VHH binders against DegV domain-containing protein DR_1986. Designs and how they scored, part 14

Target 1, 281 residues: DegV domain-containing protein DR_1986, of Deinococcus radiodurans (q9rsy3)
Amino acid sequence: MSIAIVTDSTSDLTPEHLAALGVTGVPLYVLFEGQLYQDGVQLSARQLVEGVRAGKAIPSTSQPSPAEFAQAYAQALEHADEVLSLHISGQLSGTVGSARLAAQEFGGRVTVVDTHTVTLGLGLQVLRAAELVRAGQSVPQIVQTLERVYPQADLRFTVDTLDFLRLNGRIGGASALLGGLLNIKPLLVVRGGRVDAGGRVRGQKKALADLAEHVRRYVSQHGGARVAFLATVGGEEDRAAVRAQLSDLHFQDMGDHEIGAVVTVHAGPGAVGVALEPLSA

## First folded at step 4 (VHH)

Design E6 (framework vhh_7sr4_2)
Fold by ESMFold2-Fast, scan of step 4:
Structure E6 (fold): chain B 281 residues (1-281), chain A 126 residues (1-126)
Amino acid sequence: as target 1 above (281 residues)
Amino acid sequence: EVKLVESGGGLVQPGGSLRLSCAASGFTFSNYAMGWYRQTPGKQRDLVADITSGGSTKYGDSVKGRFTISRDNTKNTVYLQMNSLKPEDTAVYYCATSPTQWDILEDSGYYSYDYWGQGTQVTVSS
């Protein structure tokens, strides 16, 4: 049985990565300046950030329709026996709901998975699913593996301001970090499918050191890790600074990744983070 | 599959009235919110009014007291009654719906719609 993988644009895997994997990405949308733009196709994260910095209002986002998923599934099933569809947390977006509605039209041939994460947290699960498809695993076996992996998966990041998460309703438990202390940087995690508080530190240097120490602790506790380094536009040098603090640590390096336009609407410019998962489930 | 078709736009004098209609098909209309947005050339698209499945309404500040949104679930149609029209109301008006739900967690309501009509032009001039 051949298996095609479908994901959404919040995985932040590049078109080059998706093409190399044979994975179909369904775009979410940014509503910006009265127009809807397909994530990464019609609007880049840089264009979005430049617009906001020029004084335009913070945009909003929307999920793909069930019709768009149905088209993707129909196309995939022309060349595969089954579809495995992996998506952003159902607590952060209606995307998995749209996918589930579309899947009903295809009987048992389409399996939809809520990954309980976003950005390279989702991207790492897509990469693992693709590896397991190549290894000859069935859809039920892959789903079981992902269900074992996600409770161990970790996404930790810092933002310049909580306003982007707050104004778009994705601040979650991180609302506990709202406060008037000067030069306090929030540390944030994605846990149980939503944003939550990971800590508070004074100053950007300590925030970057916290991220590096978190990677070090994770690798120690899990006997290794697959690690992706993330930044929104403006966070690239800080991402490099986190990486530089880990030069002596041995882990599987999954690369440096730019967060796309949809996720940037929620995190804001200048965000820096790490996505972690175990070497094996 | 989901289709929204606007009608009722046109040219009207200041102080006049127009009624816009949006005929919806391809989803269970009575279960979902419907909204009207407008866009003037060179400006962002703004919410004019929306109505929930239960009939609760919300209006943009510039139209409050002048416009009324309503729905007829037996006809799968949402309406926008526009009274005391001003030149500033000149815009393309769009009908919108989201048959899929956002999982909005804290401090936000629904702010984006997945499906849009083609738009209908309203021109208010003397």
Scores: ipSAE 0.000, ipTM 0.097, lowest interface PAE 21.3, mean pLDDT 84

Design E7 (from D6 with W102Y T103D Y104I G105L G106T D107G; framework vhh_7sr4_2)
Fold by ESMFold2-Fast, scan of step 4:
Structure E7 (fold): chain B 281 residues (1-281), chain A 124 residues (1-124)
Amino acid sequence: as target 1 above (281 residues)
Amino acid sequence: EVKLVESGGGLVQPGGSLRLSCAASGFTFSNYAMGWYRQTPGKQRDLVADITSGGSTKYGDSVKGRFTISRDNTKNTVYLQMNSLKPEDTAVYYCATSYVQYDILTGTKYYDYWGQGTQVTVSS
């Protein structure tokens, strides 16, 4: 049985990468200056950051409609027997709810998964699912593998300010880090489907060193890792600095990734992070 | 749209056998995982057995070795062969199909279609 994979734009895999994998990405939206823009299609993260820096109000985001998912599923089922649909945490977005409503129309030919993660945390699950489809695994086997991988998966990052997460209601357990002193950098994780506190350090240099040390510890504990490096606009040099601290370490390099417009609304400019998973589970 | 119709229930003596059938219509049966559940008086519904579209099976601990689930995709039917029946097996048996929604954190699997149920009574 052939399986098509559908995900959403918060996976932060580029349209080129998704096309190469044969994966369909359904875009979320940014509401900016009274206009709706499709994530990565009609509005880039750079355009969004430039607008905010120019004094425009921090935007908001919205989920795809059930009709948009139904269209994506109908199209996928023209060339596949079934669909595996992997989405951003239901605690961070209503996206998985829209996917579930659409999937009912297709009577079990579409399997919808709440991945309890976001950005390259979701992106790594999409990449693994695509590999397992190519290896000939069934949808239940793939989901079982993702369930085994999830407790070992890790998403750790730092932001310039907690305001973007707070103003849009996505700060989660990281609200414990509010009210920090000048030059205190929060360290954040995604755990149990929400943003949570991962620590705090004094200064950007120590924040980048923490991210690098976290990768080293993970690789040691798991006997290897798949590692993706993430940044929002303004964080590219800091992402390179984290990578440079790991030049002597052996891991499977999943590349450098720009966080897209929708996720940038919540993380803000200058964010830097790492997404980690084991080589196998 | 989707319809599941159970049959084969009845009264049987301890140690006897019954075969339940569930006829499905209104969807592409071969693409769905199918399951049998039962509800004993005063209790919640429990998984008896399930079978994936590919034929992989899972059984509740109380029925392993006694019950067998199978499917016939050409007839759009799922079966439950019940052997060595005990009074404790007395329940209403329900057929269900999976429109499958997974929660990675909890491992929860959701079903959206249920049959009307068929009564199985095991007594002398």
Scores: ipSAE 0.241, ipTM 0.676, lowest interface PAE 2.8, mean pLDDT 88

Design E8 (framework vhh_7sr4_2)
Fold by ESMFold2-Fast, scan of step 4:
Structure E8 (fold): chain B 281 residues (1-281), chain A 125 residues (1-125)
Amino acid sequence: as target 1 above (281 residues)
Amino acid sequence: EVKLVESGGGLVQPGGSLRLSCAASGFTFSNYAMGWYRQTPGKQRDLVADITSGGSTKYGDSVKGRFTISRDNTKNTVYLQMNSLKPEDTAVYYCATSPVQYDILGGDTKYYDYWGQGTQVTVSS
């Protein structure tokens, strides 16, 4: 049976990547200056960051409706027998809930997966699912593989300020990092589907070194890794600095990626991170 | 656009040596890992050796101790020195930049941009 893959815009895979994979992306929304914008379609991450830097209020985000998912599923099922729908953590967004509600209308033809992650953490799972579809695997086999991968999947990052996560209610266990000494940089992880504290270091240089050492430790512990390097607008040079610290290390390089507008609302400008998963499961 | 051009292949007798070269253009060569892959008739492409942007190397078990991968960032070139060649080393050898990323991403339209045309190595029986 033919399988179509659906994901959401928080995967931060570009429209070109999604098209090459044959994957449908359902957009989330940014509410900015009283207007609602589709993620990456009507508002870029750079436009959002420029607005915030110009003194405009920090934006908020909204999930796709069940009706929008039902439309995407109906369209996908016009050319496929089944749909595999992979989404941002249910603890970070109601997106997976909207998808599950819509899936109820399709008599078991739509399988919805909570990936327990976001941005290229989700993007890496979408890439793996697309690879397994091309290899001829069934939906139950793919889901079983993803269930083995997600507990080992890792997303670690640093931010310029905790204000974006705090004001939008996504700070999770990283609230433990609020306050402290001047020039302390928070290290954050996505663990168990939510943001959590990954540590604290003094200064940006040590934060970037921590990210590089985290990749090195992961590769050692797992005998290799698929590694994606992430930044919001303003974090591009620091992303390159993390990569440069790993010039001696062997890993599967999943590229340099810009975090999109919806995720930028929560992380803020100048965020830098790495998304990791094992080579196989 | 990324372009890779292999050279140095040929016919050699068992126990002989060859040096393959791969000239790269269209990207910041010094920031990327480079690899050599080979494809034998009736089989898939296998990794022979890779070299990170900083020069750390890794080899397939069948070639370790016989082949050496190196790079020259001033010439945007990666090399494969092949010593003690065996008949089972007969294959088309391909240069690639981080090719596993493109295999995983399924970017077929850009996949050809990251692989050269290959160079034939034949080790005569």
Scores: ipSAE 0.000, ipTM 0.387, lowest interface PAE 11.1, mean pLDDT 85

Design F1 (from L2 with K3Q P14A M34V T40A D46V L47V D50S G60S D61N T74A; framework vhh_7b2m_4)
Fold by ESMFold2-Fast, scan of step 4:
Structure F1 (fold): chain B 281 residues (1-281), chain A 128 residues (1-128)
Amino acid sequence: as target 1 above (281 residues)
Amino acid sequence: EVQLVESGGGLVQAGGSLRLSCAASGFTFSSYAVGWYRQAPGKQRVVVASITSGGSTKYSNSVKGRFTISRDNAKNTVYLQMNSLKPEDTAVYYCAAGPTYYDILEDSGYYSPEYDYWGQGTQVTVSS
């Protein structure tokens, strides 16, 4: 049985990554200054950040419709026997719900998975699923592998301000970090499919050191890791600084990645993070 | 900061041997795939050989059986042993490093790898 993989734009995999993997990405939307833009197609993260820096209001986001997923599934099933559809956490977005509604129209041919993560946390699961499809594994085998990976997967980041998460209702458990002292940097985690507090430190330098220390602990505890380094626009030098602190550490390096427009609406410019998963499941 | 430094190039007679070295610093070398590319005058840069973080190797058909790529993670170095050299091997040889998933994509046939970091190159000239 041939398997096509579908994901959404919050995976932050580029069109080039998706094409290379043979994966279809369904775009989410940014509502910016009263107009809807398709994530990465009609609005880039840089354009969004430039608009916000120019004094425009913080945008909002919306999920793809069930009709858009149905179109993606119908197209994929023209060249594959089955579809495996991997999406952003159902606690962060209604995207997985739209995908599940669409899947009902295709009998048992479409399997929808809530990955309980976002950005390269989701992107790493998409890459692993593509690797397993290439290796000849069935949909049930792939889902079982992803279910073993999910509890060990980790996504950690720091942001310049909590305002972006707060104003769009995605702050989750990190709301406990509101009202801090001057120059306090929040450390955030995606845990159980939602944003939660990972800690508080004084100053950006300590926040970057904490991210690097978290990678070291993860690699030690898991006997290795796949590690992706993440930044929104404005966070690129800080991403490089985290990487530079890990030059002595051995891990499977999944590269440096820019967070896309939809996820940038929630994290804000200047965010830096790491996505981690075990080498094998 | 990231550095890749090639060495070992030079002039050699046809049928001779050279060993190129690529010394890496400024990143977690053991986690990266490393490849050797070459560019002959007036030609595009083409892949010669690659090695994954786990030690799996690939070779272009033009060098298979003559060239051997290897890595020493303790020294942060990749080697290209070039045997039975031919005049058509004359080129500038470049070391490049990138994430391991680029090797996965190359193996699948979906994509030619793009490496994130490149050295300055070392000239290899094989006389007839």
Scores: ipSAE 0.000, ipTM 0.150, lowest interface PAE 15.9, mean pLDDT 84

Design F2 (from L2, 15 letters changed; framework vhh_gocatamig_d2)
Fold by ESMFold2-Fast, scan of step 4:
Structure F2 (fold): chain B 281 residues (1-281), chain A 128 residues (1-128)
Amino acid sequence: as target 1 above (281 residues)
Amino acid sequence: EVQLVESGGGLVQPGGSLTLSCAASGFTFSSYALAWYRQAPGKKRELVAGITSGGSTVYMDSVKGRFTISRDNAKNSVYLQMNSLRAEDTAVYYCAAGPTYYDILEDSGYYSPEYDYWGQGTLVTVSS
């Protein structure tokens, strides 16, 4: 049975990367100045950041419609027997709901998975699913593997300001970090499908050191890891600084990734993070 | 209205075999995913085997190589062939149906899919 993989643009895998994997990405939208823009197609993260820096209000985001998912599924099923559809946490977006509504029209040929994460947390699950498809695994076997992986998976990051998460209602448990502490950097995690507090440190150096130390602890606890390094526009040099602190550590390097426009609406410019998962479930 | 009726349970000696059947009505059977769950006394319900509309299968590790799930769309039925039965296989077995494979997963982590189990189940007792 041939299997096509569908994901959404919050995986932050580039169109070129998705094409090389044979994966279809369905775009979410940025609502900016009263206009809807398709993530990464009609609006880049850099254009969004430039607009905000020019004094425009912080944008909002919206999910793809069920009709857009139905179109993607119909197209995928022209070349495959089944579809495995992997998406951003249902607690962060209605995207899974739109996908599930669309899937009802395809008679069980489309399996929709809530990955309980976002950005390269989702991207790593897409990469793993593509590897397992190439290895000849069935949809149920792949889903079982992803269900074993997600509770061990980790996404940890720091942001310049909590305003982007707060104003768009995605701050979750990290609302505990709101306060007037000057020169304090918040540490955030995605845990159980939502953003939560990961700690607070004084200054950027300690925030980057925390991210590097977190990778070291994870690798030690799991006997290895697959690690992706993330940044929004403005965070690229700090992402490199985290990576440089880990040059002595052995892990499977999943690359350096730019966070796309939709996720940037929530994290803001200058965010830096790491996405982690075990080598095997 | 969806109805699932399980049958085929009974008392069997260790090493024996049983075939469970689930007869379905009230939905387009050929387009649904089906699963067998079991619940032993004092234990949590667990997924034993699943089969998609396309015929792809999944099994819990402890039954791989011993149990086989199959479906017959013409008869609106799903089956669980159980070989080399062990005392630890003793449980009430339930048939479940959902539009997609994910809809029938009970242990899907933090996100709980909306699904329902139908019927009263069928008791399998493996004892000398």
Scores: ipSAE 0.000, ipTM 0.247, lowest interface PAE 15.9, mean pLDDT 85

Design F3 (framework vhh_podentamig1)
Fold by ESMFold2-Fast, scan of step 4:
Structure F3 (fold): chain B 281 residues (1-281), chain A 127 residues (1-127)
Amino acid sequence: as target 1 above (281 residues)
Amino acid sequence: EVQLVESGGGLVQPGRSLTLSCAASGFTFSSYAYGWYRQAPGKQRELVAAITSGGTLYADSVKGRFTISRDNAKNSIYLQMNSLRPEDTALYYCAAGPTYYDILEDSGYYSPEYDYWGQGTQVTVSS
């Protein structure tokens, strides 16, 4: 039977990429200076960064409502028999909970998956799900494949400051990096659905070298990898510098990606990272 | 729009102290990193000191003599300059934004990147 894929805006796949895949993206929201903006629809990452730099308030984020998911599911089911709905970690957002509530109205036709990740970690799972739909796999087969992939999936990044994660309550285990970071650049991972400490280095050059070395180690350990390179606004040149350190390494290149407005609220401007998954489950 | 306004510069005799202030407006002060740079006549601009959520950084030439601090309640950054030398004569700039700082441990050099700059305040150390 035909399967439609629904995801949320924290996948950081562009509207053009989602359209090419036939995937529906449901936007999360940024609350900034008393106003609510739909991620990527009413507010871009660049506009958010400009607003933060011009404003005097820390932005926050909120999940889509169950009603918004129900509308997306009803629209998808006009053109498909089933929906597979893939979302940001339930430990980072209530988004998967809203999706599950909405799914109850559709008599088993909507399957909701907590991907245990965010940004291109989620985006890579959406891309894999779309590939498996094209290959003729059923929803249970796709879910089983994603359950094999997620424990091997990796998201590693560095940020200019821990303040954005801390003040928005998403610092998780990386709180261990607070209180002793004199001249230290933090390395962060998403592990078990939350942000955790990935290490400490002195200076940005060492942080970028760590990200490149991590890709090399992952490719070696897994016999290859799909790799996406990530940056928030201000991190684009550093993202290119990580990539340049890997010109001799063979991997499946999933491209350079801008982290969207909602995720930028939590990571801050100037963040750089890599999202990795195995070539096959 | 983001605005940084430096003050406290002036003429001072060698061996004395001077405090520079930088008032920031138009953005969320506590979310940004700040630095002091200086440019002497005929020389390139150099980092003097930086303050981030991760701590402070100082150029080797000023370490132990200069102290950078911030006051979030006043949206201000300060540079306390002690034991001033004629070689400290320069136009001093306040800078703000996300900071990517490089610490070259073997050479003690710092290279933060900033998005916003003040117009500068002149410090002249002469007898």
Scores: ipSAE 0.000, ipTM 0.112, lowest interface PAE 19.6, mean pLDDT 82

Design F4 (framework vhh_7xy4_2)
Fold by ESMFold2-Fast, scan of step 4:
Structure F4 (fold): chain B 281 residues (1-281), chain A 129 residues (1-129)
Amino acid sequence: as target 1 above (281 residues)
Amino acid sequence: QLQLVESGGGLVQPGGSLRLSCAASGFTFSSYAMAWVRQPHGKGLEYIATISGSGGSTYYSDSVKGRFTISRDNAKNTLYLQMNSLKPEDTAMYYCAAGPTYYDILEDSGYYSPEYDYKGQGTQVTVSS
């Protein structure tokens, strides 16, 4: 039984990574100055950040249509017997709803999963699903493994400002961090499918140290980990600084990743974070 | 149009077995997930099991795992449910349905799309006592 994996552009895996895995990514959109742009195809994260820094209005985002998912599923089914479709949290986007509606045209050949995560949290689930497909696992076995991994998975980050999450309605429980003093850096988590408060620290150096210490504690508690390092445009040096604090630590390195344009609309420039999961289910 | 005709229900004693069948027509059977759902008298619909179009993947509700087996014969356009170790709680009208599979990672079981719930005749299963 051959299984094709479909995900969406909020996984923040590059087109090159997805192609190497044989995974199809369906793009979300950025609404920027009254025009819709496909995530990573028609508007890069760099172009978005440059526009924001030039004083343009804060952009917004939209989900792929059911028709776009139907096209992706039809294409995937030309070379596979079944599709496993993994998507950004339904609490953050209507994307999984569009995928579900499209899946109706394909009967049981398409399985749609609300992953309750985003960016490399979703990306790590896609990578694990691809590994399990190669290992000969069935769709139910893969989903069961993802369900076992999810409670142990962790996605943590810091942002320069909460404005991007607030203005686009994705701040979630992190709204508790609004109204902080100058030079206070918010620490954020994705928990239960939404953004939530992880704490506050004074200054960027302490925020980066806290991220590194969190990775160290996670690896200790789980006897190892898969670790991905992520940043929006402007956060690359800080991402490197977090990694440098962990040079003595043994973990499975899942790489350095740039957060794409759609997720950057919500996190803003200069965000940096880590995505973690256990080595095994 | 989609047409599904269930059969094989009846009266059985606790611990007994029944095999339900669903004859499908009006669509490309092998391209559709098939499910069994049931409705006890005076209660809502309960998901029982799903099988992928190819037959390679199966999903079960916790209430029937280890007791029921879903299968299909694509050459005959027929869906089956083998029910073993039947309990009084299994008493219900049983319906077959066609549709996609949806999973919520915060739930530990498969979710059957309500848009494909069959509201037709069904087949009655009654487990005495």
Scores: ipSAE 0.425, ipTM 0.793, lowest interface PAE 1.8, mean pLDDT 87

Design F5 (from L2, 32 letters changed; framework vhh_8dlx_2)
Fold by ESMFold2-Fast, scan of step 4:
Structure F5 (fold): chain B 281 residues (1-281), chain A 128 residues (1-128)
Amino acid sequence: as target 1 above (281 residues)
Amino acid sequence: EVQLVESGGGVVQPGRSLRLSCAASGFTFSSYAMHWVRQAPGKGLEWIGNIYYSGSTFYNPSLKSLVTISRDDSTNTLYLQMNSLRAEDTAIYYCAAGPTYYDILEDSGYYSPEYDYWGKGTLVTVSS
């Protein structure tokens, strides 16, 4: 049985990445200056950041409709027997709910998975699912593999300011980090489907060093890892600095990735992070 | 008119096996994923597992070694085979048709409250 994979734009896999994988991405939206833009199609992360830096108000985001998912599923089923649909955490977005409603039209040919993560945390699950489809695994086998991998997966990042998470209501447990002293950098984790506090350090260099040491500890404790390096616009040099601290370490390098417009609305410019998962399960 | 009719329930002793059936009519059974869901006295719905139109199965991880789901599209019938029954398996068992939803953090799997069609249920009582 042939399987098509559907995800959403918060995976932060580019259209080119998705096309190479044969995966369909359904875009979320950014509401910016009273206009609605499709994530990565009508608005890039760079355009968003430039607008905010020019004094525009921090934007908001919205989920795809059930009708948009139904269209994606119908199109996928023209060329596949089943659909595996992997999405951003239901605690961060209503996206998985829209996908579930759409799946009702397809009599069980569509399996919807809440991945409890976002950005390359979701992107790594999409990559693994695509690999397992190519290896000839069934939807139940793929989901069981993701179930074994997920408890070991990790998504960590630092941001220039908590304002973007706070103003858009995605700060979660990281609200404990609000306020504080000058030059304190928050360390954040996505845990159990929401943003949570990972700690705080003084200075940007210490935050980047802490991210690098977290990767080193993870690789050591898991006997290897797949590692993706993440940045929003403005964080590219800091992403490179984290990577440079790990030149002696052996891991499966999943590349440098730009966080897309929707996720940038929540993290803000200058964010840097890492997404980690075990090599296999 | 769409109908799902469960059968095979009753009183059974601990440690024994039981097979439930669900007869479907009024819709294209062969194109639907089919689910088994149960509700123990005083508790919420617990998803047991499902079978896709293709014959591929998903199970609640806590029940996977104890149950088998199968289907016969020629007779529009869904089956649940249960082995090593325990007192905690006492429940009303429902047959349902609809999409699969999976929550990757769930130990026991997830039921979809939005199943397209439900049966009326069959009672299984596990007691000595």
Scores: ipSAE 0.000, ipTM 0.321, lowest interface PAE 12.8, mean pLDDT 85

Design F6 (from R1 with K3Q P14A M34V T40A D46V L47V D50S G60S D61N T74A; framework vhh_7b2m_4)
Fold by ESMFold2-Fast, scan of step 4:
Structure F6 (fold): chain B 281 residues (1-281), chain A 126 residues (1-126)
Amino acid sequence: as target 1 above (281 residues)
Amino acid sequence: EVQLVESGGGLVQAGGSLRLSCAASGFTFSSYAVGWYRQAPGKQRVVVASITSGGSTKYSNSVKGRFTISRDNAKNTVYLQMNSLKPEDTAVYYCAAGPTYYDILEDSGYYSYDYWGQGTQVTVSS
């Protein structure tokens, strides 16, 4: 049986990455100045950041409809026997709910997975699923592997301000970090499908050092790792600085990634982070 | 039957050189990416170098400039030329092979390794 993979735009894998994998990405939306834009199709992260820097209000986001997922599933099933659909955490977005409603129309041919993560945390699961499809694994085997990987998966980041997470209601447990002194940088994690506090440090340099040390500790504890480096617009130099602190460390390098427009609405410009998973389940 | 067989390991003095070989059989070698991993005593396995089916190479920072990975598709073999060896290079070296993913990710190191060799010991004395 052939398996098609569907994901959503919050995986932050580029359209080129998805096309090369044969993976369908369903776009989420940004509501910006009263207009809806499809993530990465009608609005880039850079355009969004430029608008906010020009004084426009912080945007909001919305999920794809069940009808949009049904369309994607119908198209995928024209060339595959079944669909594996991997999505952003149900605690961060209604996207997985829309996917599950659509899946009911296809008689068990569509399996929907809540990955409990976002951005390259989701992206790494999509890449692993594509690897396992190519290796000839069944949908139940792939899902079981992803469920074994999830407890070891890690997403850690820092942001310039908590305002973007707060105003859009995605701050989660990181609300404990509000009201800090000047020059305090929050460290954030995605844990149990939501944003949570990962710590507080004084100054950007210490925040970047924390991210690098976190990678070192993870690699040591797991005997290696797949590591993706991520940044929103404005965080590219800091992403490079984290990488430079790890020049002596051995890991499977999953590359440097730009966080897309929808996730940027929640993290804000100048965010930098790392996504990690074990080499094998 | 798929097989990967490593050879060329041994004892060498610091500053010396070794060339590891990985001989592949039982699959279409030219279509596969190949990586070298190592496992030091008491540590877990980490990546050293990789080469895609198209010949794009990646190195860990600690070996970049000292190690060179290459492939000979006519001989179904991958090589790891190790120069300026250091005591910290002491490990069992493993060859791994898997399908090359897409060209857009060749520089990122996105590879799945389906097949593993049994390893070859490299010991670097100080």
Scores: ipSAE 0.000, ipTM 0.104, lowest interface PAE 19.6, mean pLDDT 85

